VHH binders against Salicylate/benzoate carboxyl methyltransferase (BSMT1). Designs and how they scored, part 25

Target 1, 379 residues: Salicylate/benzoate carboxyl methyltransferase (BSMT1), of Arabidopsis thaliana (Mouse-ear cress) (q6xmi3)
Amino acid sequence: MDPRFINTIPSLRYDDDKCDDEYAFVKALCMSGGDGANSYSANSRLQKKVLSMAKPVLVRNTEEMMMNLDFPTYIKVAELGCSSGQNSFLAIFEIINTINVLCQHVNKNSPEIDCCLNDLPENDFNTTFKFVPFFNKELMITNKSSCFVYGAPGSFYSRLFSRNSLHLIHSSYALHWLSKVPEKLENNKGNLYITSSSPQSAYKAYLNQFQKDFTMFLRLRSEEIVSNGRMVLTFIGRNTLNDPLYRDCCHFWTLLSNSLRDLVFEGLVSESKLDAFNMPFYDPNVQELKEVIQKEGSFEINELESHGFDLGHYYEEDDFEAGRNEANGIRAVSEPMLIAHFGEEIIDTLFDKYAYHVTQHANCRNKTTVSLVVSLTKK

## First folded at step 5 (VHH)

Design s86 (from f4, 13 letters changed; framework vhh_7d4b_2)
Fold by ESMFold2-Fast, scan of step 5:
Structure s86 (fold): chain B 379 residues (1-379), chain A 125 residues (1-125)
Amino acid sequence: as target 1 above (379 residues)
Amino acid sequence: QVQLVESGGGVVQPGRSLRLSCAASGFTFSSYAMGWYRQAPGKQRELVAAISGSGGSTYYADSVKGRFTISRDNSKNTMYLQMNSLKPEDTAVYYCAKGPEYSSSWYKLGEFDYWGQGTQVTVSS
C-alpha cells in the first residue's frame, strides 16, 4: 500500500485547513529517507501479490493496445504512485515483456519504450533511479531490450504529462488514498475511518471525497492519454453493496484505532488529538467505480474484477510473526501521518500494541482483503 | 433526562449463568460507551465490563475475563452482560452506567455517570 493521499506542498491545496498544511509539511520532511524501516519496500510481498492478481488483465490490455494502435514504434507508459526501489518496476517489467513477446510473435520490430515513474516529489526517486541500470540489465537478459526511465514528480490529482502523450497507464494500490481528509467528520470522533458505529454522514463525506478525487483523476488522465490508450487500476475495495457502514477489509484501521485508544487510556495520547485524526482513505465497491467512470465519460470499461485474499494465510507464519509483519506493513504506510499528528515518541509503543491486537484476535488476523482491478480504454 | 433500567438479577448456584439487561432512554444510545459496575457490601464500586458505542471495543476486569461477555443492541437501546461460571465472589449489586460520548477513554472510572437503580446478583456458597 502506498501513502499518496495528501497534498505535496503544505499551503497550496488546503488553504481552508491548517491541520492539513502542517501535516503535509511534516510528511514532506519524513519522506527524505528510503532505506530504513519506513521504506516503501517493506510492502514488497503485498505489492507482488497484488500485481500477481492484476497480471492477466494488464497483459491482455497491453496486447490489445499494441494491436489496436497498429504496433507503434514508440510507446510511453506511466506508473502512477510508483513507490521506491525494485517494487517500482514490477508492472513495468510485465508490460515491456508483453510488448516484446507480442512483437516477436507477429514479426514486428519492438518499439522504443519510455517509462515514466510518478510519485509525490518527496518520494525517494534517487533510490529508484539507482536501480535503473540493474533493471535494464535484467531486461537485456530476459527480453534482449531496454527502456528509458523518467521521473514525473507530482500528485496524480494534478496534470503530470503533456496532452495525448501516454499509451498505457498503470496504478496499483494508490487510488484508495484520497487527496485530503473529507470535510464534515465532526460526528465521527474517536474513529479513524468508517466503522459500524459511524454516522451515515461520515460515509457520505468519504464517498463524496472519493467521487470528487476519482472524477478529477479520470479527467486529468483523459487529457494525457491517446485515443484507444489503456489504463489498468487496482484498488483496495469492498464487496458489500447494501450496507455502506459494513467494511470487508478495514480491520487494519480498527486495530490502529484500538491501539491509539489504549495509548489514550495510558495517558500517552490526548483524547483531542485522537478525535482530530482521520485517515484520507476510501475502499470503493464495484458499483461506485462504475458510476464515477460512467458519469465522467472519457473511458470505456473493458474489465472490472474483484479478488479476495487473506493476508494472514498469505504469510503462513506463526501468530507472533504474522502480527509483527502486519504491524510493519501498516506502519510503513501510516507512520509519516502518525508522526506528524501524534509525535515520534509514541510510534514504537503504538505498533507493539497493534501487533499484540493482531495476535490476540484471530478473526482480525484472518480478515479477507478485497482488491478491485479495472481496465479502461480512452474513447 | 437520562434513564437506565437494569434487570435480570437473581439468586443462583455456583457455576451457573445469568444475563443482565440495561434498557436506556433519554439520549442517543449508539453515541455513548456503556458499562457494568458492581458493588459488594462494604467494598468500593468496580468496573467489570465496558463496551464502546459501536460495540467494536470491549473491556473486562481481570476477575471476570473469560467468564463474562458484554454486548449491546443499538436498535433496542439495550446493553447486556452474560455472566457464565458464576462464583460466590461475584455476589454484588450490578449497576448500568453511561460512559463518555467519545469512546477512546470509556474505561476511565471518572468518565462514567448516570448509574441505574442496580440489580442484585447473589451466588450461593
Scores: ipSAE 0.000, ipTM 0.107, lowest interface PAE 23.8, mean pLDDT 78

Design s87 (from f4, 17 letters changed; framework vhh_7d4b_2)
Fold by ESMFold2-Fast, scan of step 5:
Structure s87 (fold): chain B 379 residues (1-379), chain A 125 residues (1-125)
Amino acid sequence: as target 1 above (379 residues)
Amino acid sequence: QVQLVESGGGVVQPGRSLRLSCAASGFTFSSYAMGWYRQAPGKQRELVAAISGSGGSTYYADSVKGRFTISRDNSKNTMYLQMNSLKPEDTAVYYCAAGPEYSSSWYPLSEYDYWGQGTQVTVSS
């Protein structure tokens, strides 16, 4: 067959039936393949909710990127902090679907798409790669297309990709993790992060580290992305502008601190070990993001949105199960750091106490958290 | 309730310019993406240009890139198409269209819900 005719065959058009099939596929994608033995996790629910909030921004920027680059025949996409397994592919699926539907609507051939998955070298890339054939099989069913998947192990606070090679960069709930614990936290002993009892010096130390890290991230990505390329980033953030010690997500680390303090009381953790442990984490506000982006100068801000959501609505309504599900989510992101500092022997007991404290927090405080979604164009 | 009214069409010689206007009523104009379509005799209708609700994003068909400019004035509920360096192949009926609220600048703009009656543009010598 003449290749001209093959390449001009349009993909399936977007319609309501197609949308229902895509929702079913996304649901399946967030579960373990052949899942009779593995339960769906709270972390997967959170990732789906975060993506649903960012989806309109992601879709819009994918479309505008294709239009502004005049429908290139090749697209390279990076997913930064991709995590492992099926969750690595949630945003990638939406990007590929958006490109294919767009190309069909304007009667243009779909590009070849390279998808680069990035996380630290310790991430289980082999499990993620084993999922690729399943992903491509489902993508052929839903979109009549496929993609090429590559791994890019390393910190996104270093160079990851060849110069001027990326067209679209996505990162979800990764950039709130700092490259290192901030310096000058001597007056914040007993606290894992910023709390209402923290000194202003702790806030300044965390803000300074975030500013350095995010500036470095933007500079590095500016070298790797093409002009008019797009970047969509989602952060755990906060809405407060006046009181820097008031945090919309403060319960995450305060409850972990309280749980570790219980273990100190029980003699399972030394006070000096607790005092030496600080989370390399920062929840920025809209103004802090704008200032870093504008000062670094490589990117124009297209959109910057703040979204609040209720964790109680997303997780189980039963307080016991809600506490366990939130504990499982925090355990998934913090366990390697906790094992490295405290040892593995305390972990199960620690998260049993964490689940209890979540139950107490649920009865006394709002379950709401804040997400910031920003989209950027490379100048 | 919803109404779109095109104006500014006419007969013009090749190389000249025309500006089309579309006056909108019956919906929250600034929340809707807008577009210009055209249909020549014996040909299918095609999307020429599109603009997001805020005006921050635009799209142009390959055939008109560099010659046509789409814009909007949300205070006047009006969209414009500035057509420069007109060619005989630009001869068509031009339609104003309004897309779904808060959608992207052009996807799924190919299936706009609201349409004007059209205005004839003829480019001849």
Scores: ipSAE 0.000, ipTM 0.174, lowest interface PAE 17.3, mean pLDDT 77

Design s88 (from f4, 16 letters changed; framework vhh_8cml_1)
Fold by ESMFold2-Fast, scan of step 5:
Structure s88 (fold): chain B 379 residues (1-379), chain A 125 residues (1-125)
Amino acid sequence: as target 1 above (379 residues)
Amino acid sequence: EVQLVESGGGLVQPGGSLRLSCAASGFTFSSYAMGWFRQAPGQEREFVAAISGSGGSTYYSDSAKGRFTISRDNAKNTVYLQMNSLKPEDTGVYFCAKGPEYSSSWYKLGEFDYWGQGTQVTVSS
C-alpha cells in the first residue's frame, strides 16, 4: 500500500456521539505497553516474573497437549492480551521451545506453528511485528526452527478465531482486567477498588461483572479451541474465601487513592473526578474461578494453583528506590487510564507521591501478592 | 528415603487381566511423573506407560495402547497399571519408576530413577 494515499484519508476515529466512556476506557487500558523507558523496564520485569512462576504449568500443559493430540503436524497457539514489543513473545518462546524439545526427544518432526498475538486494536502491533525477525532468529539459534506470527486485534470478550482452530491458548495477567467498570459503585466513593471499608454492594457489583466477563470469555474460547486443546490462564487473585472485602492486592489501589487525594488537597485534581474514578479490575479467589468454569461447562480443570510471590519491585535496600520501583510498576499498568480520566499533566507528580507513600507504608516493601494459575482442557 | 513397592503380578492365561499397583513414599508424589517398564526374559527393559504428576496426561508404548490403562491416586501415593487382553509377549518383570516433573522422555530408561524391585507377570496356558 502507498503511504501517501493513506495520509490523505481522514483519520479513522469515531465522532463524539458514537464513542462512549466504555470505548474510551478500553482504548486507554490497551495503551499501557509502550516504548517509554520506564514502562518497558518495569513491565518487562513483571511479565518475566509472572511467566517464571507459571512456567512449570505452561510447560507441563504444552507437553500433555502434544502427547494427547498424538503429535500433530500443525499447531495454532494464541497469546491473549499480548501487549507490545518483546513482552509479546515471552510465553510463546517457552511454548515453541517445549514443543520442539519434546518432538526431538520422541523422534518426531516438529509441527508447523502459527502464533496468533491478540490485544485490543489500539495496541502497538507494528512494534511487535518489527520484532518477529529477531524472535525467529532466536528460535533458529535455540531450536533450529521458526514460527509464523499473526495479529488478531480485538477484545477477547468477542470472537477472535475461526471455529475449532486453536490448540493452545495462553493469557497472563490480562483476565483480571474487566471489560468495563461495574455499574452501581456510587456507595464506594473515595475508593478506587474494593477495600475493607467498602460496602458489600461494591463487592457484588465487581463479582457480577467478573462472572459475566469470564463466562463470556470461556464460551468464546470454547468455540475456537479444538477438543483436547489446552488453555493456561494467570490472574492476580486472592486467597480469602469467606471475607469478600479482604484483598491481597488492596495496597496497590489504596496507595494510588491516597496519592490522588494528595492532589485534591493541592488543588490539582477535583474531588468529583476522584470520586468518579474506579478500576475495572477484579482479583478472584480459587472458588470463584472454579464456580464460573464448572457452570460454563466447556472445560475440565487440570490444575488450579494459588501462589504467593513478590512482584520483584523491592530488590533495593533503599526504601526510596523500592518505592520508585513499585510506583513504576503501578504506573505501567494504570497510566493510560489515569491520563484518560485526569489528564497527562498530573501523572509525574502523582507517581512521585505514590513512591513516597510506598516508603511510608513499610509493610508494602516485603509484601507478597497472590497469583492464580489455572490450566484447562477443552471437553 | 525414596521407596517404590510393586504388587499385583501373577500367572494368567492369554486373554486374562491383571492390575498392578505401586505404593510410593519418601518424595512429593504429585510433583513427579510415574512410569511402568517391563523386562522380558533375555531382553532389555522397555517402556510400557507413563502418567504426568497431575494425572492429566498419559503416554503408552505401541504394544500397550488399547489394552493397558495407567492411572494414579495422588492422595494415596499410588500408581496403577490395569492390563487387559494379556498375551504371552507381555510376560516379564514389571517395574515402577519415578520420572522427572517436566520430562519429554517418557520412553527412556535414563529419565527414570528409584526403580522398585519389580513384580512378575507370566502369561501362559
Scores: ipSAE 0.000, ipTM 0.174, lowest interface PAE 18.7, mean pLDDT 78

Design s89 (from f4, 22 letters changed; framework vhh_8cml_1)
Fold by ESMFold2-Fast, scan of step 5:
Structure s89 (fold): chain B 379 residues (1-379), chain A 125 residues (1-125)
Amino acid sequence: as target 1 above (379 residues)
Amino acid sequence: EVQLVESGGGLVQPGGSLRLSCAASGFTFSSYAMGWFRQAPGQEREFVAAISDSGGSTYYSDSAKGRFTISRDNAKNTVYLQMNSLKPEDTGVYFCAAGPEYSSSWYSPSEYDYWGQGTQVTVSS
């Protein structure tokens, strides 16, 4: 029987990441499947917007890296938190294009380029690898070139690459996700994240966890990147320096909390389950990033920029459609964690509630999203 | 109301030059990549050139490279296509389009959000 022979193909197994609470929520991020409107591909518009904000910084750092390394014949690039499918290649395409255009301009041969795509082992790398032939077709049309693509499964809060091997590292909207939920959040019950009603101890717990995680990230990348290599990182952030409880993104998690509370009232979610749920998330400001980078000490800051835009002009004129679009976006980034804690049964109802809450809160449609873009050079 | 208006088309002899302009209104021009596409009678729309939102990156089809130059003026909400060394096979309706922030999508007409009505370019044999 032909179908039975397919099932006899030896299964290649990766060692599972050792079960550790520190990585539990990060692992949940990779459980988001690529099916339907709520898939990673349906969320690509946010990722494209983030890249467009970072693109000038990414282009400049790629060019400066090539010039400062005196046009090496081989370049190794890492995309950290690459996710799956065609979105994995957005920044990689810009990097390769920038290198090829620069080399042509200065009459140098283009380097061979290795592109390493990193995400947790649970990520659907097979879908991403199936896109490689189409990606190389695009490169041939645009640049008459190709690249070599490799997978690097694992947490970027661990070692991923051999020592002194990377020339350029890029990460977009990944580092605001913490390795784990902070300790000592007992006085923040009913809140998924920091809100205006949160105690100062909640802010301190989140900041402390972010400082530990980002310091570890920089230390690990410093071992893997060559001297004068470049790193470009984009975060969800905030502009507020003096009020630690004010968040530009606070409405996202407040509306989700309110939606979960509706489900508690309806008997679909227990109050104890809601009280136990906290987002492993942190939106740093410019000063907090600068202090961690300077204290860790392996990198020089080239650029550190804050970019904001008004969410209102990206919403539909129809309030119902605007609510649905916002709900789909928050669902895409939070669904794996919500399923892990509450189960699949509540998800559709939860995001129907969320869409309704967005529709009823006009101020949410006028909130500014803040992104921080930092570029670094390895000392 | 979003609007893209092309101008600068016309009849030209082989080896001649034309400069196309596209004036944009009704959206934040500086936030969009801009592309030029062309369509000959009975053919599908094909990619000609694209420029990033900042103007820092430009991309050309093989047929356009070395002959055409795309540029933009974000203060004037206008994108341009300078066409030199025109050939009879360059004949077609040229469309301006506003679309995706990222270059991997620039070759696909379906990824563009806004389109002009087009301007006719005819290169005599």
Scores: ipSAE 0.000, ipTM 0.123, lowest interface PAE 20.2, mean pLDDT 79

Design s90 (framework vhh_8h63_2)
Fold by ESMFold2-Fast, scan of step 5:
Structure s90 (fold): chain B 379 residues (1-379), chain A 124 residues (1-124)
Amino acid sequence: as target 1 above (379 residues)
Amino acid sequence: ELQLVESGGGLVQAGGSLTVSCAASGFTFSSYAMGWSRQAPGKERELVAAISSGGSTYYADTVKGRFTISRDNAKNTLYLQMNSLKPEDTAMYYCAKGPEYSSSWYKLGEFDYWGQGTQVTVSG
C-alpha cells in the first residue's frame, strides 16, 4: 500500500434531507465564486491552498498546449493520484475553465474533454462518480460546457493509458510518495525519515529510491502522452542544495517520531517496532528534479518553481484547532501504514499526542513547507 | 458501576484561583478522553476544557490562557486549575467522560457521562 496525501482526502457527506445542502455541496465542488462555508473538510482547504500555488503554472501550460496543438476538437486529461470526492475535481475545473475561456477569446469551438481519474484500485471511485452529474451541472452554469469522466485504477508506477492518447497530465502532492521504503536504513534507527542526526547512507538510500521511482514514472507517462502534450506536477520538496541532511519541511515526520517515542515510553509501542518503521517519502530539491528529468530525456522543462507556505499556519483558527487540523491531515496520509505496522489500538492516542506536540512546539508549527511545481512538455 | 465525583468548588474573589478535581471509578480511566463542562443559570452547557487519553488538551476561547486541565492516571483523577477568575466564570462545573481513542475527543457531543457537578462562584 502506498499512502499518499491526495488519496486519503475525506469524502464529502451528503444529507438527503436538505436541498440547500446539496446545492452548497455542488457549488463548493465546482469552485464557482469564492469559498463555500462549511462545505469542505480542513484537509480539503489544504488541497485548495496547494492548488492555488500551482494554478498560474497549470493555466499557462493548458493555454500553451491548446495553442501549440492548434486547438484540437478533443482533449484527454489525466489526474494522477486523484483521491475521492470534491478534491478530484479541483484541478480539472481549472483546466476546463482555462480551455473554455481561451477558446472563447480566440473565437474557436471548445473541445470535447475526457477526464481520466487515476488512483489505486482501493480508492472509492464510486463516491467520486456519484458527484459527476453535479459537477457537470455547475460547469454548464459557469462555463456552458461539460466533460466526460472515466476511472483508470492502478499504480502510476505502471502503464495506465493507451499509447499517445493523453494531452494533459496533472498530479498534486502524490509523487513525493515512494513506491516502497528504501533499503539500507538500519543505521537510521529511531528516525521515521531523514534528520540532522541521520547518516549520509540514509540520504543516499532515499535519493536512490526517488530517482528510480521518478524515472519510471516519466518513462511510463512518455509512452502515454502525445508530442507537445503537457504535464504539471506538484511535490512536497525542499530548498536546500548544499546540506542533504537539512530539511525545510520535515517537522511533520519529526512530530510523528516524537509522538511514537512517547508511546514507547508509556509501554504502548515496542522500541524495536519504532526502529523498523520508515516513511516511503522523499522531499526533492529543484536540482534533483532537473537531473532526473534531463537524464530520462523524454520531456523539456518549461517551468520549475519553489513556493513556501506554513502548513501549521494554513488554517486561521486557534492554536489547538490548527494543531488538530495538521494532525488530521498527517493521520489521513499515514494511518494505513501505521495500522499495518503498529495496530489500530494506538492510532487515536498517537494523533492526540501529535496534536499536543503541534500546540507545544510553535517552532515546528512555524516551519515553512516547500512545494515544487514543475511543468513539462513531451518532446 | 461508572462514577464521576467532583470536588473543590466554592466562592472565590475575581482575579483569584481555584482547583476543581474529579475522582473517576468503574472504567479504565487512562483509555478515555475526559473533560470539564460548565453551565450558568439561563445559559447553554459549554465544554470549557478537554484532555485526551494521550494528554493532548483543548480549551474554549473563553478560558484559554487562564485554565489548565490535567489528569493523573495512577489516581484516576481529573483536574481543572482555574486562574484569573472572572464573574462570568460563575457556573456549575461538570466532569465528563469522553470517547475511547477517538480523534473527535474535544467535541461536546462525544461526551456520554457527566458527574453531579461542583458550584464555582466568583464575586465581583
Scores: ipSAE 0.000, ipTM 0.108, lowest interface PAE 20.5, mean pLDDT 78

